VHH binders against q88v07. Designs and how they scored, part 22

Target 1, 377 residues: q88v07
Amino acid sequence: MAQSIVEAPIRVDTSRKIIHVDMDAFYASIEEREHPAYKTQPLVIAHDPRQTGGRGVVTTANYVARQFGVHSAMPAAKALELCPTAVFKTPNFPLYREVSAQIHRIFHEYTEMIEPIAFDEAYLDVTTNKKHIHSAVELAHRLQQEIWHQTHLTCSTGISYNKFIAKLASDYRKPAGVTIVLPQDAEPFLLREPIEKFRGVGKKTVPKMHDLGIKTGQDLYAQSELDLIKQFGKLGYILYRRVRGSDDRPVEYLRERKSIGKERTFGPFLQSTTEVNTHLKAIAKLVAASMQSHQRHGKTLVLKLRYGDFVTITKRRTFGEFIPNDAALFEQYAEEIFEEVVDDHFNSGIRLLGITLTGLAPLAFENLTLPLYPNDN

## First folded at step 4 (VHH)

Design c01 (framework vhh_3k1k_2)
Fold by ESMFold2-Fast, scan of step 4:
Structure c01 (fold): chain B 377 residues (1-377), chain A 124 residues (1-124)
Amino acid sequence: as target 1 above (377 residues)
Amino acid sequence: QVQLVESGGALVQPGGSLRLSCAASGFPFSSYDMRWYRQAPGKEREWVAGISSSGGYTSYEDSVKGRFTISRDDARNTVYLQMNSLKPEDTAVYYCAAVDTYTYSGSTYKVDYWGQGTQVTVSS
């Protein structure tokens, strides 16, 4: 496959109008709306580390808190050290979900072709739309106006002919911005982008890119397809096409749920295999009930664990047949995987355990051998 | 009343320099992206340069890159185009434009407000 794809022509489909909608500082903005005094205070959305014994991570922080160096995914204890006057607010995910649902109802007034990525982020295909608005820019302004009117929240939007460019464009003017990249502007736009902004180039990949002299889209464009595939595998194949303005992925408005899982964090940390097995049993019961509630079964069971020192292990086991939604089986497989992966990091304790099912299909399709869900690539 | 008033157009020799100014009134200038366009006799209006509402992003048509610089002064509600190393091909009426939507270089997708234009002639 890899060798043959090097010879394939690159497809550039410019017929679509794709809007990427990105809510501005979503969780923090909701909390500031609910309590306006937070707008002038350093607000950190996380469990208070003084109450958790130093555990937990920052979900997000408002602009005031970010001035102290606080950022998402930072340990909450470090956020407190950087900003001793910070107000810690426990995330209110039910509220965030409700506000997200309200915003999606607004999206549905314009199109049914909506791909949600997170509570605060979605792609809309507006090539043909319910309001018969020809201008995607006009439609984006109407979305922003209606979202503001109904929720008192702002969003930034990016418009282009594919998902990759639309998402990049949405970063250009924040907050409350509208950015459009037309087909004829796509290549010059992409060549100027820092490599860090190319989706798939994560924090660990950036140093390797820089070591190879790849700091911008221009540098990426200059690389051969074969060299990119040798260095980065599938990511290299994708990036070679993205920097040339090619992304033929549709807006996945019919996308089936890909995973169902449950996880728990522990305080105090788990110190023994007996404690781990007790909690895996409890998690397995919750996951089995959730699988049954969703009328799904899966072929892959994933165990996620995080040690007290933050080392995270994710290990999967895939079966030829769908796993029955049986808590005892999920518990058994999770315990077997735990025994396989456990190492000396266990001396720091276990701070998180999770069980997830993937390779999902409706219960009615137990005996099918053909793919049941759309492939995303 | 929305107004964009250009000034600074003149006759200059090849290799010369000019600074165009565009004074804006009647709208929230700091919230708008500003652009310069030009139109030579018998040709369509073409985009020259753009600057974002924040001033943090600038963009240029390939033929003027390195020679022209766009800037803005929000305290004076004014956008500028510094034109260096002028060529006969730069002869045109130059128009200031305001948009509430950021676009990359070369885009003529939408303009909310247009100025009346200022004539630049590059000739010996």
Scores: ipSAE 0.012, ipTM 0.371, lowest interface PAE 8.3, mean pLDDT 85

Design c02 (framework vhh_3k1k_2)
Fold by ESMFold2-Fast, scan of step 4:
Structure c02 (fold): chain B 377 residues (1-377), chain A 124 residues (1-124)
Amino acid sequence: as target 1 above (377 residues)
Amino acid sequence: QVQLVESGGALVQPGGSLRLSCAASGFPFSSYDMRWYRQAPGKEREWVAGISSSGGYTSYEDSVKGRFTISRDDARNTVYLQMNSLKPEDTAVYYCAAVETYTYSGSTYKVDYWGQGTQVTVSS
């Protein structure tokens, strides 16, 4: 059985059900959805290297382009060499963020224990969940179905008792795969994994691992704890435990919410102040309800708007006291700020409006005697 | 002692219907996913239908979709398989199974507890 150099047995907590969700070729898939002709063309999401003087990296590529050897993080110039007929599409990060937010709303229907890693990647702790679904495999299939229904995008999922194994499992079958690694299957699963797949072993560490004869999890497992610590420090300590199936990091869902907001995008862009005010009223109602649902109030109201030409304005107003969670008041302040910031870009129309509250505190906090640890109730 | 006891197997004519029952005891039934498997003569045991511990999600093998319905009654610790429009190829021993976890391939369910089976014969 595995033990540390301090004689403590390595703790393997197998009580949790962790799902790692990984969107399949996220940005490329969004672009294919928006322009279906790209599905049969090699599409590379990157700034065109012919326009950047050969600079930049591939954000992602569709499966057609991947057949030519194009992959994420590759220099864009190399992608052009491998696939001269490739269509280069400049990333549309505002759109990708909006789709990511939609997917996270789906996650929140199942659990509040969500740790986002990137726009396209998150850990979910579903050990106990809002739908009382005990099978993590069935919950993962339901997530895939709901994501497809609402966004027309696919995702791959990995399921295990910790974050490390769940993430590895999500890469095992793509696209649209579901892979579960049970406690009894963890060791044979990890021993066959290439060392490049072990989290913490980055591109600059791989050559050093290979030079030491460490090419797979089996090679890693065979190393002594002391040798790994000597060669890699803290990373060596971690990897010795990871290859034995140990990872006690929680899903980091308790990160304090710094803002609560709602935003809306418009298909035909808004062309008049009357239209803007109508939608600010609707958004203010949603924000007030959300603030109340989270039992928070805030001192700062932020108006976000994006013109049809993608020029984005965010303007905040901070108050000495918490703003009451009143839709009419949020509407009033948002309209005042809009009037203050509106300029000639309005001629291109409004494609996005958002209202957000920041400087958040619990509703009851206003009248509390401050304890030494106010969150230890 | 853990027990799964199937009942309801019979000889039926093609196009007929049967309801199989599986009574569970000795484990926390409401916390387990329940499955039906079948094994025809000379063939491997195959998964037929599944129902989640919550009862909110059901799944079926392609050849039985639209014809079979799985359900559960947690107050009675019982899982059911309603079989309609039966075909000769449905002839098999049907097994009830309780599942807490799944294999790392994602394609095969690990069964924690098995029943003894009940024979279904579809012929004229």
Scores: ipSAE 0.000, ipTM 0.171, lowest interface PAE 12.1, mean pLDDT 83

Design c03 (framework vhh_3k1k_2)
Fold by ESMFold2-Fast, scan of step 4:
Structure c03 (fold): chain B 377 residues (1-377), chain A 124 residues (1-124)
Amino acid sequence: as target 1 above (377 residues)
Amino acid sequence: QVQLVESGGALVQPGGSLRLSCAASGFYFSSYDMRWYRQAPGKEREWVAGISSSGGYTSYEDSVKGRFTISRDDARNTVYLQMNSLKPEDTAVYYCAAVRTYTYSGSTYKVDYWGQGTQVTVSS
């Protein structure tokens, strides 16, 4: 155990079970799923540089394209030079968000303690979980199986007692692997890691680390806390603790909310107003319960819909007074807004519906007029 | 739901050959490393052979190296163990195993799924 000059001895809380879920080559895998012929072709997810006048960057590339040296953040024009036979597919971010939302619904079957990092990454705190599964490894396998069954996509997982180690572990066995780092394995694991893998050591910091002889976790571990703080400030303080396996950051499932809402994705797509109203009724019940659970009310109701052709409409209605948390009232307003905004895109069907409340305030803040007299109701 | 079902075990003469099969169901087979283990009477279960999820890497216990060959057919969700030049010491119940969970060092954390076993007897 190391002593801290600034703080008490470094605390290593090993009581938690944290899973980091990392979708394998997410955007490329979605596109390969939609068009299986891409699996054997070099696929580059980017705007075609032949159509953009050489502009743009690679969002991602599949394994075949990577064999030609194509990688994320590379100029699209360079990717074309490296791989002239590459298929360029414009990113479909609405589809990627929809698939991400589907995967998050699977997470919610197991725990509410979910912290999204990106469309393809999340931390889950499964220390106590909805299925009462005691083994984090078993829970990770069930997540991978359910994700594959529902989406035909794979994910890799890292399991440990904190976010830092779990995220590092998820990179060790891709695709579709499970890597566990037990408390007794944490320091040997971290000592072997390249310094670039330590969160907070970005492209600007790596050269300075290397100049100081810090290339691995072992080199980092050998530094004094004082020297790390002198060279890197707050980052040095953090890194001294991270390399010793300490990271007490909670899974941030509760953020200050500007909105509270629920949405649902459909397969097959909804084709009639009757179907839309049936689902708006169900969504309204979930939203009303969520609003009450959070002890909030809101002044604005937002209807979100996405047509089968991915055209998305978000329409809001703001009231002078807070809307009561009543499912029937939310349903009524959502149906009225739907009738107002529905157009010919409905011919492609509805693939997503959502109801959200914004303009939020605690229930203790009522829509009351200032009393003109004491004890006025 | 998950099942591994072994077949092909038999009584065989020393110097003979057998092919064991393991049919998998209820999981995404192609994402798992597959292994064969064996357990002789009065002994603990020992690892025999392994094949990576990609099929590109195989590994064997020293006493079977050159005599046994592991292979897989992902289209049929099946893993095989071809056993040649069998010896009385190879007599054991042979178990199919699926592995996905590893430690950071690449060591197996646990065998994720086990088969029921198939008896191989090498005797005159």
Scores: ipSAE 0.377, ipTM 0.731, lowest interface PAE 2.6, mean pLDDT 87

Design c04 (framework vhh_3k1k_2)
Fold by ESMFold2-Fast, scan of step 4:
Structure c04 (fold): chain B 377 residues (1-377), chain A 124 residues (1-124)
Amino acid sequence: as target 1 above (377 residues)
Amino acid sequence: QVQLVESGGALVQPGGSLRLSCAASGFPFSSYDMRWYRQAPGKEREWVAGISSSGGYTSYEDSVKGRFTISRDDARNTVYLQMNSLKPEDTAVYYCAADRTYTYSGSTYKVDYWGQGTQVTVSS
């Protein structure tokens, strides 16, 4: 006779080194960097409700403004009521994207296994890394130092063997904290966490959890798997495993590459066509090497530039044939496009240049014959 | 040269109080988490208390919670441990430690800098 099937125990994989990086009050910190006087003032990143007729929502607020009860997603008019002396600053998303891109270039010096979650947040798998640094703690400190040196911004980091615990750990000490949860510390860490900190337990789910007597990880741990699935479905299945320290989701860095490019930010800004051409040559060389490394060629070359006044131009040129991965050709096409788009905004200088290839295909040439009549004939 | 110099250790009666100080030099103090450890003769060094680089977060070993308070003064590059309701089992050499990493269990994953220690004796 056949033997009874015993249910498999929950697997806890502790072999990985995952860092969750979370920039401290990202947008507000950028604005405080640009205008240091804001550090001691209540700063609200939103369109001024006095100028919008009371419309709009708070993007974020600095710690000073938060002391008045101002928070993200709050109506801007409510923020003004709570903090009449608040300084309202219109969000500068082009600047925030540029700073985020600078930070991601730092990440890429250490690993390619990067999963961006938002402009200010990413998972890094550093189990094996480009610098051959065995200590994830040492690597996290080097990331913080390099980010501070290049951007004058701080970040908090969480380190553990999976994404769930690493993200929780990154929220434990802010600003500028490094928190590690070792495998042997995972159980006491998770059992003491409030239930609302568990991923997937949103504001609408918290009351139901509390009604069932689940207020902490310890309470969650005490629940049976069947009861959790019955009450919460897939979320119950997941939470039963999370509270036991199990999360085998990989750092999702593998996305279909629709573009390959390189960009550079400048300080001081570029003031002449000679400087622009010098940097386009350097960028073209890096892009050509990257295209060849990925074994791809593309039909479209995109020039991206941002003037000192934040006016951004993205101009593309599409060819009938794949462009050879030749730095001189990329340079030539980028310079030609620059000449087509340059205008009086150049007087404010150039703060960013980028070259990107799109319309990508493998280097193996495919001869695709399209019919004259794609449907009816 | 990096230095952590502890002071304030003394002989006290059970139920007494002491304040330990640790003066730091040679590194960017405000960027480091500060911790106190203790070691009794024949025992392993154990973590006692920790304070984050921001000063906003403190943590304590269960046996000292409610009796000991850790604080810092970044203008003076000094961390303090206020010890109240002292017990004979608190007798140990107390070490100041600096690191940039917090470990959840209240222990340090890696200590960057150690002090030389200060003796606390609780005896009748």
Scores: ipSAE 0.052, ipTM 0.421, lowest interface PAE 5.0, mean pLDDT 85

Design c05 (framework vhh_3k1k_2)
Fold by ESMFold2-Fast, scan of step 4:
Structure c05 (fold): chain B 377 residues (1-377), chain A 124 residues (1-124)
Amino acid sequence: as target 1 above (377 residues)
Amino acid sequence: QVQLVESGGALVQPGGSLRLSCAASGFPFSSYDMRWYRQAPGKEREWVAGISSSGGYTSYEDSVKGRFTISRDDARNTVYLQMNSLKPEDTAVYYCAAVRTYTYGSSTYKVDYWGQGTQVTVSS
């Protein structure tokens, strides 16, 4: 058994099944899907530096552009210098967010224990799951298959007993790979990893690690706990445990629950108020059920809509008292808000509708405080 | 649904050539490593050739090296095995396989999807 400086044993909990899902070249893949000609062209997702006076940074680049040395976070002007024939495409974050939301709806079919890291990354705890699938590999295959069928995008997945190893495993075989690191293989796996891959070892910390002769997990493992703490403080304490395969951080699915909502994307786009109201009714039923499932009620109802031209409207209505979890009420309020905000952009159709409740409190909690402001909206 | 369908198996004389094809559907073919395996009667299924998802890396079992060539056409979702200078010992059912699942520390790849096989017989 490994020991800490306070003589507590290092606990390695191997009971969990954690999947890290990482979308393959997410933004570039979306743009290539929308315009297939880009697949054979050097595509750089950035504002064109010829139009920005040389300003801006590369969000991402496709494989063709990366062959010229273009990479994420590079100045856009440098990308143009390296690849004069590059096609610059302004990032379409509303589209990327919409595709990310679609993928998250697929995740929710399998588990509620989802921790988003970015639009293209999430941890899933599938130790117990909605489909009662025992094999995490089988579950990862179903996730990849469903994502590909619904979005025509691929993802790589890493499977292990904790978040740290699962994330590293998801980088092992890209694109579309499924990599599992079993408990007995965790230490050999980690010993081979470059120090730069250990979370918490940022670009400013790497030179300090290298100065100490720490270039790999093996070098990190050889360090004493006390020496790591002397050099790196809390990070040293953490890294000593990580290289031994210990990471007891839970999948933090509760961080996101400041709101409860449901949204839907449409293809073909909605063209009439009758279609909008039909879908608002369906969404309201799902939201009301979700609110009851979470044993919450809220004071604010939010309508989100996105027109076919990507113009997005988010309009909220706040009440002095908690709104009953009644699908008919959510539908009524959402329809009223839609009528209030709808404009000529509706001519391009509706590509997304969502209903969300915020100002959440436990269902048993009542309004026992004096009102702060008049309830006149 | 996922499907791999092999074709091109036939009876050929020693020294002859055959081209096997494997048509894939129901999965993102271009993202998978593709492999060919074979199984002779009374023997275990053995790996023959592999091609990476990028097409940039190919690998072969020693007994077929220099005689067999694996290739892929991602536009047609097809993997091929060109077999030249065929020998009687190449007689087997040939299986197409798709691979994406990797167990760290394992010396063997788990095949994610198998084809149904196509019979190759090399005899006079």
Scores: ipSAE 0.418, ipTM 0.714, lowest interface PAE 2.4, mean pLDDT 87

Design c06 (framework vhh_7uia_1)
Fold by ESMFold2-Fast, scan of step 4:
Structure c06 (fold): chain B 377 residues (1-377), chain A 124 residues (1-124)
Amino acid sequence: as target 1 above (377 residues)
Amino acid sequence: QLQLVETGGGLVKPGGSLRLSCVVSGFTFSTYDMAWVRQAPGKELEWVSSISYSGGSTYYEDSVKGRFTISTDNAKNTLYLQMSSLKPEDTAVYYCAKDRTYTYSGSTYKFDYWGQGTQVTVSS
């Protein structure tokens, strides 16, 4: 595996225009909007610990309260201890959901390729968009203007060719900022980032990174792929690519369905490659029809098989471009993968076969390389 | 609706001083970088100065460094440009603007929500 990973070329797909939208201090800002006097007061969004017998946790706090050391997920009783003059406001989640839904309606005016991460955070793929706006910078400003006009809330945005860089960029200038990281700027941008900012490097991993001399993207870049994999496993594989500006994860706009696939169970179990290929052909035809019905295409094909002894194998193949929704092509790739993974467990027969496409995007999004250079730059 | 209103322009002799003001409405003033941009008769728009939303960072065009000072008063939603040692080449209509974007590789700003402008004339 290691040798295949080491030998694999790192593909940097710069054809996409991805915007990461992050609402500024969302819950606190909504409450400050509803009661402007809160803006100059230490506001803690939580059930009042004096009313709950000291129970509960802080949902969030405004900037004034954060100066006292109050933060999200802190016990509400601790927040009261740190800031005795704090105003406690019970969270109004129905209102926050309503405001979030209003903001998402604004997003849908520009694109259907929206991946919500939380009520206050989403990725938008605007490579092709409903307004035919070429400049992602201009589109981001229109989003900020419309959000302000409709909600009186601000958001910060980051723009780049993939989700990883766009998310980092959105944190670069807050509040209400628009930060674009062009393909030619990606390397110096990433090399200067603190290691804590790299997705997957959590509080538990930071000390180990620091012990290895990895404090910044530049330190990360200097590490060998094998050493990163030995120290951090799959995270090491991912970080080696991320620091080089590679992140082929699509904007996952299909809510609960991150994949489109079909699988079949067999009784009696399949005992021959001829029968396996016959069923892979049938499954490929169903998957291609389903992909077309959903008006989606995908970059990754996954073969799933389960042997008669319940040993389950899943093998993925990711392409640099979207796979055409062609049953013969899906069949070909599935058969190739089957030949690569089949082993002596086949003697127990095949009890399940499945073909799934992941890395999904609308059919309107083509494999055309578009420069990420906004017209109003 | 976003609105920016500039005032404080006028006629001044070389070496004189003026203070321009821009009153902002329709957005939370402290959440945006603000800028001053000018246009001299028959010339293109020229960026003059910017201030970060926090007020902690200021930037100036080379020709005005040391002579102009940009500042904000968040309580009044007002942006200021204090101009000293004025020169005839500073003659222009001055606009305040909300910064639109920041590009990582350069301290480049693009602007929207222009005000109506205020005329500054430096003449003997």
Scores: ipSAE 0.005, ipTM 0.257, lowest interface PAE 10.6, mean pLDDT 82

Design e01 (framework vhh_8dlx_2)
Fold by ESMFold2-Fast, scan of step 4:
Structure e01 (fold): chain B 377 residues (1-377), chain A 122 residues (1-122)
Amino acid sequence: as target 1 above (377 residues)
Amino acid sequence: EVQLVESGGGVVQPGRSLRLSCAASGFTFSSYGMHWVRQAPGKGLEWIGNIYESGSTFYNPSLKSLVTISRDDSTNTLYLQMNSLRAEDTAIYYCATTEYGGDSLWETSDYWGKGTLVTVSS
């Protein structure tokens, strides 16, 4: 009421024009474009479960396959069960990246303030734009038209004054929709939304929200800031502001990487420490190369492993000094961490291994602040 | 449940100093590196610096002479000392650490605080 937990008052900045662009069924649409026969076939974009021993998940599926109940994130084995005639197409990520890059070149014709979320999803800040187009709706229609003409793909767009509302709006009409939520429309729009549509409210959180009587944005709005923070922590702080139409996150077009890592999935599952160490060595080489190509070093090494029974372990180790970008050191530390965390779940085998570096800093900064050795390069 | 709570923001006069705090809970604070990051209106993320569990710090060279990061592991608190504040320092200031999560279980997620607004006003 009178005193917020946050000393500063909540600000609702309505000065921006933010577009959330979401490509319609991106991977499936690309594959259908490349092989038009797929348009009439149930297409599932996943590694074939018959070749993976039942492992893997559906990346996406076309409309035909979805009629059989196939959907994204479903186990590929379940998709095969629901649709025995399904065509399984291994994802072509190099092609998807190329098409995504083409779409981003179109975005750059309008603004430099672009935040990619995935290959098929981005925020654009068009408050000031290269075409001097005042109407964000007109700009969104021009984006859709240009994307269609250059790629033969469709997208749906949401427009508002912040990222939260723009993304919510982009889901309102698919495919090829344009939805705008103006500042004066934001409060009634948010208050009528089901709580499930608020980003951050996942399947595990929904029952707790319902138990507290929170089923809609209106119910969320009625909660005190303190009660939301006590019940949901950081999520409660965020949701209290989101339902009031506040989201001060900028479009992060200059975002620095917070982690660099590589992972591998296995079929058949790894059964011995010798096999684990062999693959950690290979992953360490890839990570060291990636660290060097990004001109970063890090102080924290994270090992991720998933057992055959889907139990997942993530364990980090932070060092007092930056870890040299040396595959042998990454391998050594990952193997040490593996030995510390391995337990009886290993009897199920290892489905996944990953190595990631965090606590990142530019390599150049070491030479500028405190050179330990003469700079020979 | 990882929770980070920033405090100490507010309106401050140009040329003055300000100390921000970040209270951490839900994880073993002493085992994690911590970051300070800021976002000015209409701009992207600007990394300020980090402090690792050893107490070693690394700063954005553009800000090195203007800021000091410290930590108190006995109280699970991270600090940012800012000196010679300018209008350009007006931003939301976040403390952060990293954890795995999100839509992809393999995606490295940042656990960020709620942010604290600093307004440098003449």
Scores: ipSAE 0.000, ipTM 0.096, lowest interface PAE 21.9, mean pLDDT 81

